# Ledger of designs, part 10: VH-VL binders against Ubiquinone biosynthesis protein COQ4 homolog, mitochondrial (COQ4)

Target 1, 235 residues: Ubiquinone biosynthesis protein COQ4 homolog, mitochondrial (COQ4), of Homo sapiens (Human) (q9y3a0)
Amino acid sequence: SDGAGPLYSHHLPTSPLQKGLLAAGSAAMALYNPYRHDMVAVLGETTGHRTLKVLRDQMRRDPEGAQILQERPRISTSTLDLGKLQSLPEGSLGREYLRFLDVNRVSPDTRAPTRFVDDEELAYVIQRYREVHDMLHTLLGMPTNILGEIVVKWFEAVQTGLPMCILGAFFGPIRLGAQSLQVLVSELIPWAVQNGRRAPCVLNLYYERRWEQSLRALREELGITAPPMHVQGLA

## First folded at step 21 (VH-VL; from i6 with heavy chain S55T)

Design b1
Fold by OpenDDE, look of step 21:
Structure b1 (fold): chain C 235 residues (1-235), chain A 122 residues (1-122), chain B 112 residues (1-112)
Amino acid sequence: as target 1 above (235 residues)
Amino acid sequence: QVQLVQSGAEVKKPGASVKVSCKASGYTFTDYYMHWVRQAPGQGLEWMGYINPNTGGTKYAQNFQDRVTMTRDTSISTAYMELSRLRSDDTAVYYCAREGKVNYYWGYFDYWGQGTTVTVSS
Amino acid sequence: DIVMSQSPSSLSASVGDRVTITCKSSQSVLYSRNNKNYLAWYQQKPGKSPKLLIYWASTRESGVPDRFSGSGSGTDFTLTISSLQPEDFATYYCQQYYSWYTFGQGTKLEIK
């Protein structure tokens, strides 16, 4: 273990061998139980280094992305003005995000801290990715059920190219019934892929500056279409 | 009406520090980034950095990273720029400027303070 | 850093003249997301603060006379004064805000 102290809060320096073992173990566990978000996180951190560099470089070349990388905005209960969000008009990004959190009983604080990325800036990029995940649910109108999660994962896979997203997108459907699988393959995956390709990099959005923006207007701006109706009924 | 009112002229010795204030009015102070730009006598405009008044986040130009500190007091809608280890070549007019936005895209400076003259002389 | 090259550095003209100032960026300042050029023009009179004239390369700020116009895209931009007025004698600056913020060196417009 090269005696270099942690690069950031919660950083755990690991050898290449350790990372390999963590990657293998977390992959196996994530396949066994896709609801193990902690294992998905470990898998993302241990396998995503090259992809994270690409994402970072892309962000650096984007005016808004560069500013995000500089300012390091965080999405957490401590950083969000929930009172402000609640006071926003119905249909605004902020109000709809808050509604999403409430309806789905999800907290921004449930996101695992980054631990196994050996670069401080890349660690932020993956952290931002995690924190924006619920925002993507809001943006795409996807619930947190298995189908909704798979759709978001496909969207993320297309947008980021992260191995964990790709793996999650491919293996997520393994436990689905025949009917759900058919809808997923015939309608939802194509929708996610199409929107993922069309939309600009969603990591380059400064969401904290857009709370007042109409969600509809934002979707239109990004070229995101309305989700297929079947996502809510096939839980 | 949007107004940016800066503090008065300063005369400093080399090695000293100067702190310039910029009081904003006519808009919500925390909703707009505040920038600092300086202009040496007979020279062009030089961007120094910005502060996000809402979060306190800052970005400094490379030439000033080790000497400039930007802060704000949201209670009085005032931004501050402190420049330390002053040199003769720091003699300039210092401006605060609000960053404008259109449809959630930012970048240009739509309002400027009147400027603060800082003179560094032995 | 994006470098802004402004030309000419100085210009002499008469009232009523058409004046053109050019600005070149070392890289494109066209943002693909919104298809806008992140370029602004400012006017500065002696002893005064800069005043915004044009933003997004071609959008005139409120209160700016119609004789001022901005054009260009990508790396090449132009500020045009169609008919110079006595109050237009000043220094003009271009600015990019695509990647942080940089100014051109300025163009001083003087009376002939």
Scores: ipSAE 0.662, ipTM 0.870, lowest interface PAE 1.0, mean pLDDT 93
Fold by OpenDDE, fold request of step 23:
Structure b1 (fold): chain C 235 residues (1-235), chain A 122 residues (1-122), chain B 112 residues (1-112)
Amino acid sequence: as target 1 above (235 residues)
Amino acid sequence: QVQLVQSGAEVKKPGASVKVSCKASGYTFTDYYMHWVRQAPGQGLEWMGYINPNTGGTKYAQNFQDRVTMTRDTSISTAYMELSRLRSDDTAVYYCAREGKVNYYWGYFDYWGQGTTVTVSS
Amino acid sequence: DIVMSQSPSSLSASVGDRVTITCKSSQSVLYSRNNKNYLAWYQQKPGKSPKLLIYWASTRESGVPDRFSGSGSGTDFTLTISSLQPEDFATYYCQQYYSWYTFGQGTKLEIK
C-alpha cells in the first residue's frame, strides 16, 4: 500500500495483489454460498473498476445521472421519510417500495458500505447500484426469493455489465430445481434481458424525486413490461 | 399562487460578503430546486447554481465554486445565496428561480423572484 | 459545458411584424429518454425579472400568448413571434438545461 489515506468513509486501501486475492476469494465463496452477500459485494468492488468507470461516464452524460452524481442521494432508513412514503397513494413508487420492504422483510440498511474501490466517485456509483437494487425489485415486480433475485441479477447484468452481476446471473441458477430452471430459461431470463436492453440506465433515475409517480406509469416510461408469470409462487 | 420574494438591495465594499434571501410561497418549498441567476448591468443572464431544499444538496457554476454558498431554511421556506470576496464585477441583480417540471422531468425556470440589486463599490 | 449562441444580438421591428430569434447549442440538448429538447425561452422587460415563455423547445407556458412559438430540435432552435405587439418589445434569452444550465447572450427586440 502506498500509504495513502482513505478516500472516503469505509475505504480500505488495497494493493493490486490484495485486490486480486480478494477477488479470487470472494468469487470462490460467492460460488460456494450465494447467500454471502458480503462476498458478492467484495467481488463487485474488486472486479468492477473498469465497468464502474463506464457507468459513471454514462451517468455524467445524462441530465438526471449528472445530478445524481452531483448530489449523491442515498437510500437508507436515515434518508428515507418512511412516514411520507406510507402516506403516498397505493400504486405509487414510494408506496410500492415501502410495501416491498415490508413484505420481503428487507431493510434499506442491509447494503454493505463500499470499501475496496479506489475512487470516491466510483465508490458512490457502486453504492448507488447497491441501494437501487431493492428499487429494481419494486420496479420489476420481483420478489426476493432465489428466482426473483436471479431475474433482477440478469436485468442488472444487462443494464450495468458489472462482472459480479454477470457471474450472479449465470451461476445463480445452479441450485434451482428442474422446473424452476425451465421457467427461468424459457421465460424469465428472456424477459429480464429484453427489459434490461429496452430500459434506459436505471442508475440515471432520481428515484427520490419520483416517490409520487405511479409505478405503472414509470414502468411504461421505461418500457418495462409485466413479468410473463407470477414469480412469487416459484422456488 | 407561487411567489418568490427576495430581500432588499445591498451595497457592499470589495472583499465583503453578501447574503440574499428568497422566500417561497404558494407551493411545497422542498419539492422544487431553487436556482440563483445573476445579471450584471446591461449584460445577460448567468446561472450561479442551485440548491435542493429537501436535502441541502447544491451545485455551483464553475465561476462561483469557491465564493458562493447556497443554503435554505425549510421552516420558513427560504433559500439563501451568500457570495463572498465581492468584487466590483459582482455588481448585478441577483434572482432566485424555481425549477419547473413536467412528468418528473425537470430543468426550466418557471417562477422568478423580483431580483435583488447588489452594488459593490469602494 | 454547453454553449448557447443566440442571434441576432439585437433587432428592430414594427408592430405586426413577424420576428424570429435563433439559438444554437454547442451540443445536442435532445434527451433520448423522453424525446424532449431541454431548451427554454425567456422574456425580460427592463427592470423586471425574466418570464418563462417556452419550455421543452416548443411547449408554451400557461398564460403566454399563442403568437409566441418555439421550434427546433437537437442543436438549432427558433423563437417566433407571429405578429409583434407593443408589449413584446423586450430582451429574449434561450436557455439549455440538458447539461447544467446556460443562457444565450440575449436578443434585444426594439421598436423600429
Scores: ipSAE 0.923, ipTM 0.966, lowest interface PAE 0.5, mean pLDDT 94
Fold by ESMFold2, look of step 21:
Structure b1 (fold): chain C 235 residues (1-235), chain A 122 residues (1-122), chain B 112 residues (1-112)
Amino acid sequence: as target 1 above (235 residues)
Amino acid sequence: QVQLVQSGAEVKKPGASVKVSCKASGYTFTDYYMHWVRQAPGQGLEWMGYINPNTGGTKYAQNFQDRVTMTRDTSISTAYMELSRLRSDDTAVYYCAREGKVNYYWGYFDYWGQGTTVTVSS
Amino acid sequence: DIVMSQSPSSLSASVGDRVTITCKSSQSVLYSRNNKNYLAWYQQKPGKSPKLLIYWASTRESGVPDRFSGSGSGTDFTLTISSLQPEDFATYYCQQYYSWYTFGQGTKLEIK
């Protein structure tokens, strides 16, 4: 029941019944038309409550995670100084993030505002996850093609346990051709799962304080290995 | 040469406010968090909070949360701490301290201001 | 908050002595991601600002004499001055920075 006003900007308070209907409807629409990114977002916001609490609680116990929850940093076009990032040494996190954006022709936007999470802190956690997803492509060395996205989803599923990541990892391969599916199953999924288990939770990294850090040094600290193959030219 | 230069001593009455400044030089002001630490006469060090000078984000120690405000002006590389509703037990030396960062881990205080004595008396 | 307990509260010693100061935290300050202890030691002389001596429990700050050393892990930490000099008579504080920021009560080192 909508007995209270919004808890944050864009918040749409909903009853448990309304959340159930939104979850079911958005799941059906996302399966019917996977390009309905708005429905994927609704699904994630209406189904992830317990998992978001687990993620938030572990962030609170982590030195960097607690600072992130306190300060609510954002990774977006309004918060990034692109000139500064371009001036950084080759191989730095910030410089390689710009390379990722340029090579893949993407921008660091917030796709849709978080609407259906009825806790301000948990709403921030899912928002941070969406922004960290873009950083994970850089950290893992994965492009934004379908295969690269699925590999990142497998890593995220292991790291976060979010229902939308698990569903994306499991059902995303349905759209792959046979050759991409074979390399995904035999090489890329084992790599993503192993690194997801080994690495600390990447939501606990305050990327905005470490743009100058060597990406190689950061990967070594996190235990993230090089991908077994280049996926840029694959589907 | 990193320097933190604080504003001069203040004498205040109970119920007033005080605003202490800390001017930074010798480094990029927005790259390092600024902390405030106080020390009552004959007592130990007490952490009050920090400001992220890049964003203005803050964290205050619980004991000060309803009375302290930390701000900064990046154009003059200066941090500020304002403590309101002063009591006699707020008499102390107030320090600014820069949070050090080596190998992209942080948390220790590598440079300190000279301190600002605030005396609260009727 | 993590509570930091120092001992002793005060200590008398002579020039040339070896002294030790201990610091105990109520929770571990060892961070598993980098395997570093988030503990620092500061020296404060009367009328002066604190000065950083040691960070990450055992790393000396630049310009700090090698007679100062830090040791320990987890919850138990020690600052050692191997051969006390006249300029070392001061108050010493430990500080954790694992979960926000907390100082120990201080240890005053006096001339015997």
Scores: ipSAE 0.742, ipTM 0.897, lowest interface PAE 1.3, mean pLDDT 88
Fold by ESMFold2, fold request of step 23:
Structure b1 (fold): chain C 235 residues (1-235), chain A 122 residues (1-122), chain B 112 residues (1-112)
Amino acid sequence: as target 1 above (235 residues)
Amino acid sequence: QVQLVQSGAEVKKPGASVKVSCKASGYTFTDYYMHWVRQAPGQGLEWMGYINPNTGGTKYAQNFQDRVTMTRDTSISTAYMELSRLRSDDTAVYYCAREGKVNYYWGYFDYWGQGTTVTVSS
Amino acid sequence: DIVMSQSPSSLSASVGDRVTITCKSSQSVLYSRNNKNYLAWYQQKPGKSPKLLIYWASTRESGVPDRFSGSGSGTDFTLTISSLQPEDFATYYCQQYYSWYTFGQGTKLEIK
């Protein structure tokens, strides 16, 4: 229908009508069940074209971002040397990333492959964003509970403008209790927005080259401040 | 002690290809990018491209995009540069150069190979 | 592409002289994230490989004599040799590594 065959592994070419139907269906399903990460992925892939172009263009203008777009690094179980990461000093980015994965019982391979983006470079950009998401939890000091995810979505919405991040940021709080909602609105959202504006685009960081870097030093370099409270106990 | 040892001189005819090797020692080969730079007789230095030896990812300078291939073999800590469809103006000394680590950012070239002379003539 | 221009292309000087070589880039090589100028200087003697002298525009590589210094920011850079020695007669190259990699055309320093 669009005349193009697969542009990359797992690509499913779709017509504009098919994209519209997928976007509507995935949005409805993601609102119904926010843990349907596959539907959030479909929503992002079918609605974010203009925003992905803006993100890619800014990556091209940044020297480190351009290198990432050129080399297309991946953060996955097959590409990570877990033994090397475990051998790194306490407090390094790599050690804290492994600790995050272990404590929250997640893996870098949890994310579905990109399917519905009809440009191979933009498909890489959204795939990289998904893989970097857990790095954002590590950088921001946010757990994977509902409150922590919403805070990360606010940061991501400011940095990326992706429709799925904006929707998650605004509609995610519907599921919070009164205490968590009050803390979110009064303290956590202002903090996330401020840090999202201050920090450089996190897609422009080549994390695979800096696993040894102290997480404290990296946060200082990026202008990321400590969260106003510990979120783990609230969610 | 870091050392980059390149393969010996080559004489080629126009239209052929050449593959130059660069064997690294004294450091962890996969931790440092490898670059290739050439120098025609009496001329300056010309950057050709790099390889990330950990992933195999490459970037080539536009002038070489269609003709150069950079590879590596991590089991013997060796990088390779292959230049095809040789012309007489490809006669040059070809260097490998290691990119140094600088506060987790990309860097400059801290160690160079001895150079490999490639001569293209009838 | 960032084009690098060196001046002069060649110069003659005597032992003990103070020598300056300039390098100009077509675009700024200052990276705002870390406030570093991504500019290096190399020395190459005839028949030998280039040798790193200076990186980040002004930081001297280990083992490089104190008489070598670099200065400048943005687009305009200078390599200075404060008191020329016999072993300093060589060709000098600047290189930007901000956006990919480009060398200047070289400055040949000859004995007068």
Scores: ipSAE 0.732, ipTM 0.895, lowest interface PAE 1.3, mean pLDDT 88

Design b1
Fold by ESMFold2, fold request of step 23:
Structure b1 (fold): chain C 235 residues (1-235), chain A 122 residues (1-122), chain B 112 residues (1-112)
Amino acid sequence: as target 1 above (235 residues)
Amino acid sequence: QVQLVQSGAEVKKPGASVKVSCKASGYTFTDYYMHWVRQAPGQGLEWMGYINPNTGGTKYAQNFQDRVTMTRDTSISTAYMELSRLRSDDTAVYYCAREGKVNYYWGYFDYWGQGTTVTVSS
Amino acid sequence: DIVMSQSPSSLSASVGDRVTITCKSSQSVLYSRNNKNYLAWYQQKPGKSPKLLIYWASTRESGVPDRFSGSGSGTDFTLTISSLQPEDFATYYCQQYYSWYTFGQGTKLEIK
């Protein structure tokens, strides 16, 4: 099928039927285990073409977004100067991002490469979104537990409209206990939605140029407020 | 103090190439974008493009896209601009200019090299 | 593609005069995220490199005399020299840096 060959590194051309099966399977697996980030990636790559085009087009219209699309920065172990980031003051974006990686035992390279998007520029857009997701945890002050991930997905759903974010936001809570559900619905979702509407699109932020910036100052600049409560320990 | 020192004047024939260097000092070379701007005799300033010296990423102005190459050597803090297939209307002074870092956004040109005169004549 | 238009192309003035140079962009250079106008002014004397005067439309660069001021927003911008000095005879350029980079054609300020 699809005899066009690879359009970018790691590209796997697939037929519409194969994409449908991958979307259904990955959605089911991500619903039952939100920590299957590989399945969330497959879901996003197979279901989000129209939304990715909208996101790419809005990035082109934003001056910083256009620069990102032009230069194609990557957030990976090979592109980060971890020593410089570690030397930054406590509370800087770069230092807090490293803390997030250490505490959650992840690296920028633990995200799957993009495989199933049949447009090179859109493949970069979803790859950038995937790499920026951990930055969102840092910006929003959200841990990677189930509750924190759902809150971030609500923010992402408002910001991006990606089907995988909408599905995760709507169906992710199915595994929460009653107390976590009450806090999510009454406090955290309203907060995430309000901040998602107020903040500029987070894909239009060139994080690699602002590692030294105070995280507090960046939040104020973006209009991101403190979470209504500390989420770690609730999940 | 920040200083940008460019290579000396060049005289070229049409069809040749020229490579202008810009050596930076007084700051961390990889932290600031480097731009190239030219000025034909009696004319205004014309932006040619930039390089991100940290990554090597570039953007070229439309009318130079197929003829210009911008590179850098981070070990000697030097940026380069090469213009190929020279024409007589490429006779100009070529400047390098550093992009300032202001509030973590892209910026204006805060320091300029002394300029390199390139003359293209048969 | 943002086109920058300066006026006048040249002007003559005497020491002590107030001078006004206008710059217009073909589209807004105001970035809504930070509410800054991405417009700079440069001074260039003959045989010399350009020198930054003003950025973000109205902010003077360090070491620039306070007789230089910038104003305007969106698409219309003005550089004003309130009391012209002998060292101010030069060519002045506006530049947008909102979407890539474009210079105005320049305004040559000559001594009367």
Scores: ipSAE 0.765, ipTM 0.907, lowest interface PAE 1.1, mean pLDDT 88
Fold by OpenDDE, fold request of step 23:
Structure b1 (fold): chain C 235 residues (1-235), chain A 122 residues (1-122), chain B 112 residues (1-112)
Amino acid sequence: as target 1 above (235 residues)
Amino acid sequence: QVQLVQSGAEVKKPGASVKVSCKASGYTFTDYYMHWVRQAPGQGLEWMGYINPNTGGTKYAQNFQDRVTMTRDTSISTAYMELSRLRSDDTAVYYCAREGKVNYYWGYFDYWGQGTTVTVSS
Amino acid sequence: DIVMSQSPSSLSASVGDRVTITCKSSQSVLYSRNNKNYLAWYQQKPGKSPKLLIYWASTRESGVPDRFSGSGSGTDFTLTISSLQPEDFATYYCQQYYSWYTFGQGTKLEIK
């Protein structure tokens, strides 16, 4: 450790060597078991520093991104007004997000706290990335099965350039069957890449101020098209 | 229908603090940012900062970062701006203003309070 | 911070005149996501609160007379009053809200 105190809550100062070891270990573990979200998180934090700076700088130049960086909104069970979301119209971002959480049995509280990013603001950026992940599932209409996760990772990789996303996107398909792989390569990856390139940086969306917005309208605004039909029928 | 009603005029001595209130009505208070803008006598408009009434998140202008505190009471749809360590050059009319939106894009100030005159004199 | 520069600082005109006020921003206030200019114009009469006239550079606020129009994009903006009315003598401010919030120094429109 560099002898510096923690920069934020849960911050664990690490040397470059330690980060390298953590990166290698977490990468190996994440490849072995992709469901080890904690290892994916470690990998993201230890490899993402340069990319996070780019993302942060982009956010600073964006009107909403700047506000997000200033206000540091969090997406968790404690910050979400679930009653409000439940009361929103069908098809709204908030209602569809809530439905996503319910249908996929996902909790926003499952996100690991940031630990290995040696900058407080960058630590928030990667935390925000994690917390909007499920929002991206909602936005893209992707389930939380393996195929859906891979599609979201491709989208995220294109949007953020984060090494962990790139790695996840490339290595995610390792355990897919031939049919799933064929659909992934022929339809889903091209769709994810195209939408990822077309859409503005999704980290610059203040989602918490858009709960009432029609999900359809938001998709249209962002240039996100409907996903291919095969996304629900495979792996 | 939207109204912002501010507290009355204040006279303060240098070094004191002043707290101005802004009661909002005619809309959902927590859905719109509340800004504070001041205007010294014969001068232009100066943005001081904003509060997100939903979260309590704030942004202060650099000139006020160390002296201003913006708060809100959602139960009574009221925003507060407290300015401490008052100086003579803080003599101004202070306005609260609602940030407007179009299709979930924000920024301009569509409604203003009537203003609160704060006079700082020895 | 984005600096807003208005011109002129003061202007004398007569009822019926066409009046033009310009505002320049030190940086572009055009947002690529929605293709809107984050610029507003306000009118302030003596002893009164500012009143929103124009937002998104060219959109009139509800209730604002048609004689008021906003134009421009990027860094150069203009407020135009096509035919000045007696009630239009006031101070006008431009504002950017792209990068936080900054006002121009104001333009005082006086009766000639």
Scores: ipSAE 0.924, ipTM 0.966, lowest interface PAE 0.5, mean pLDDT 94

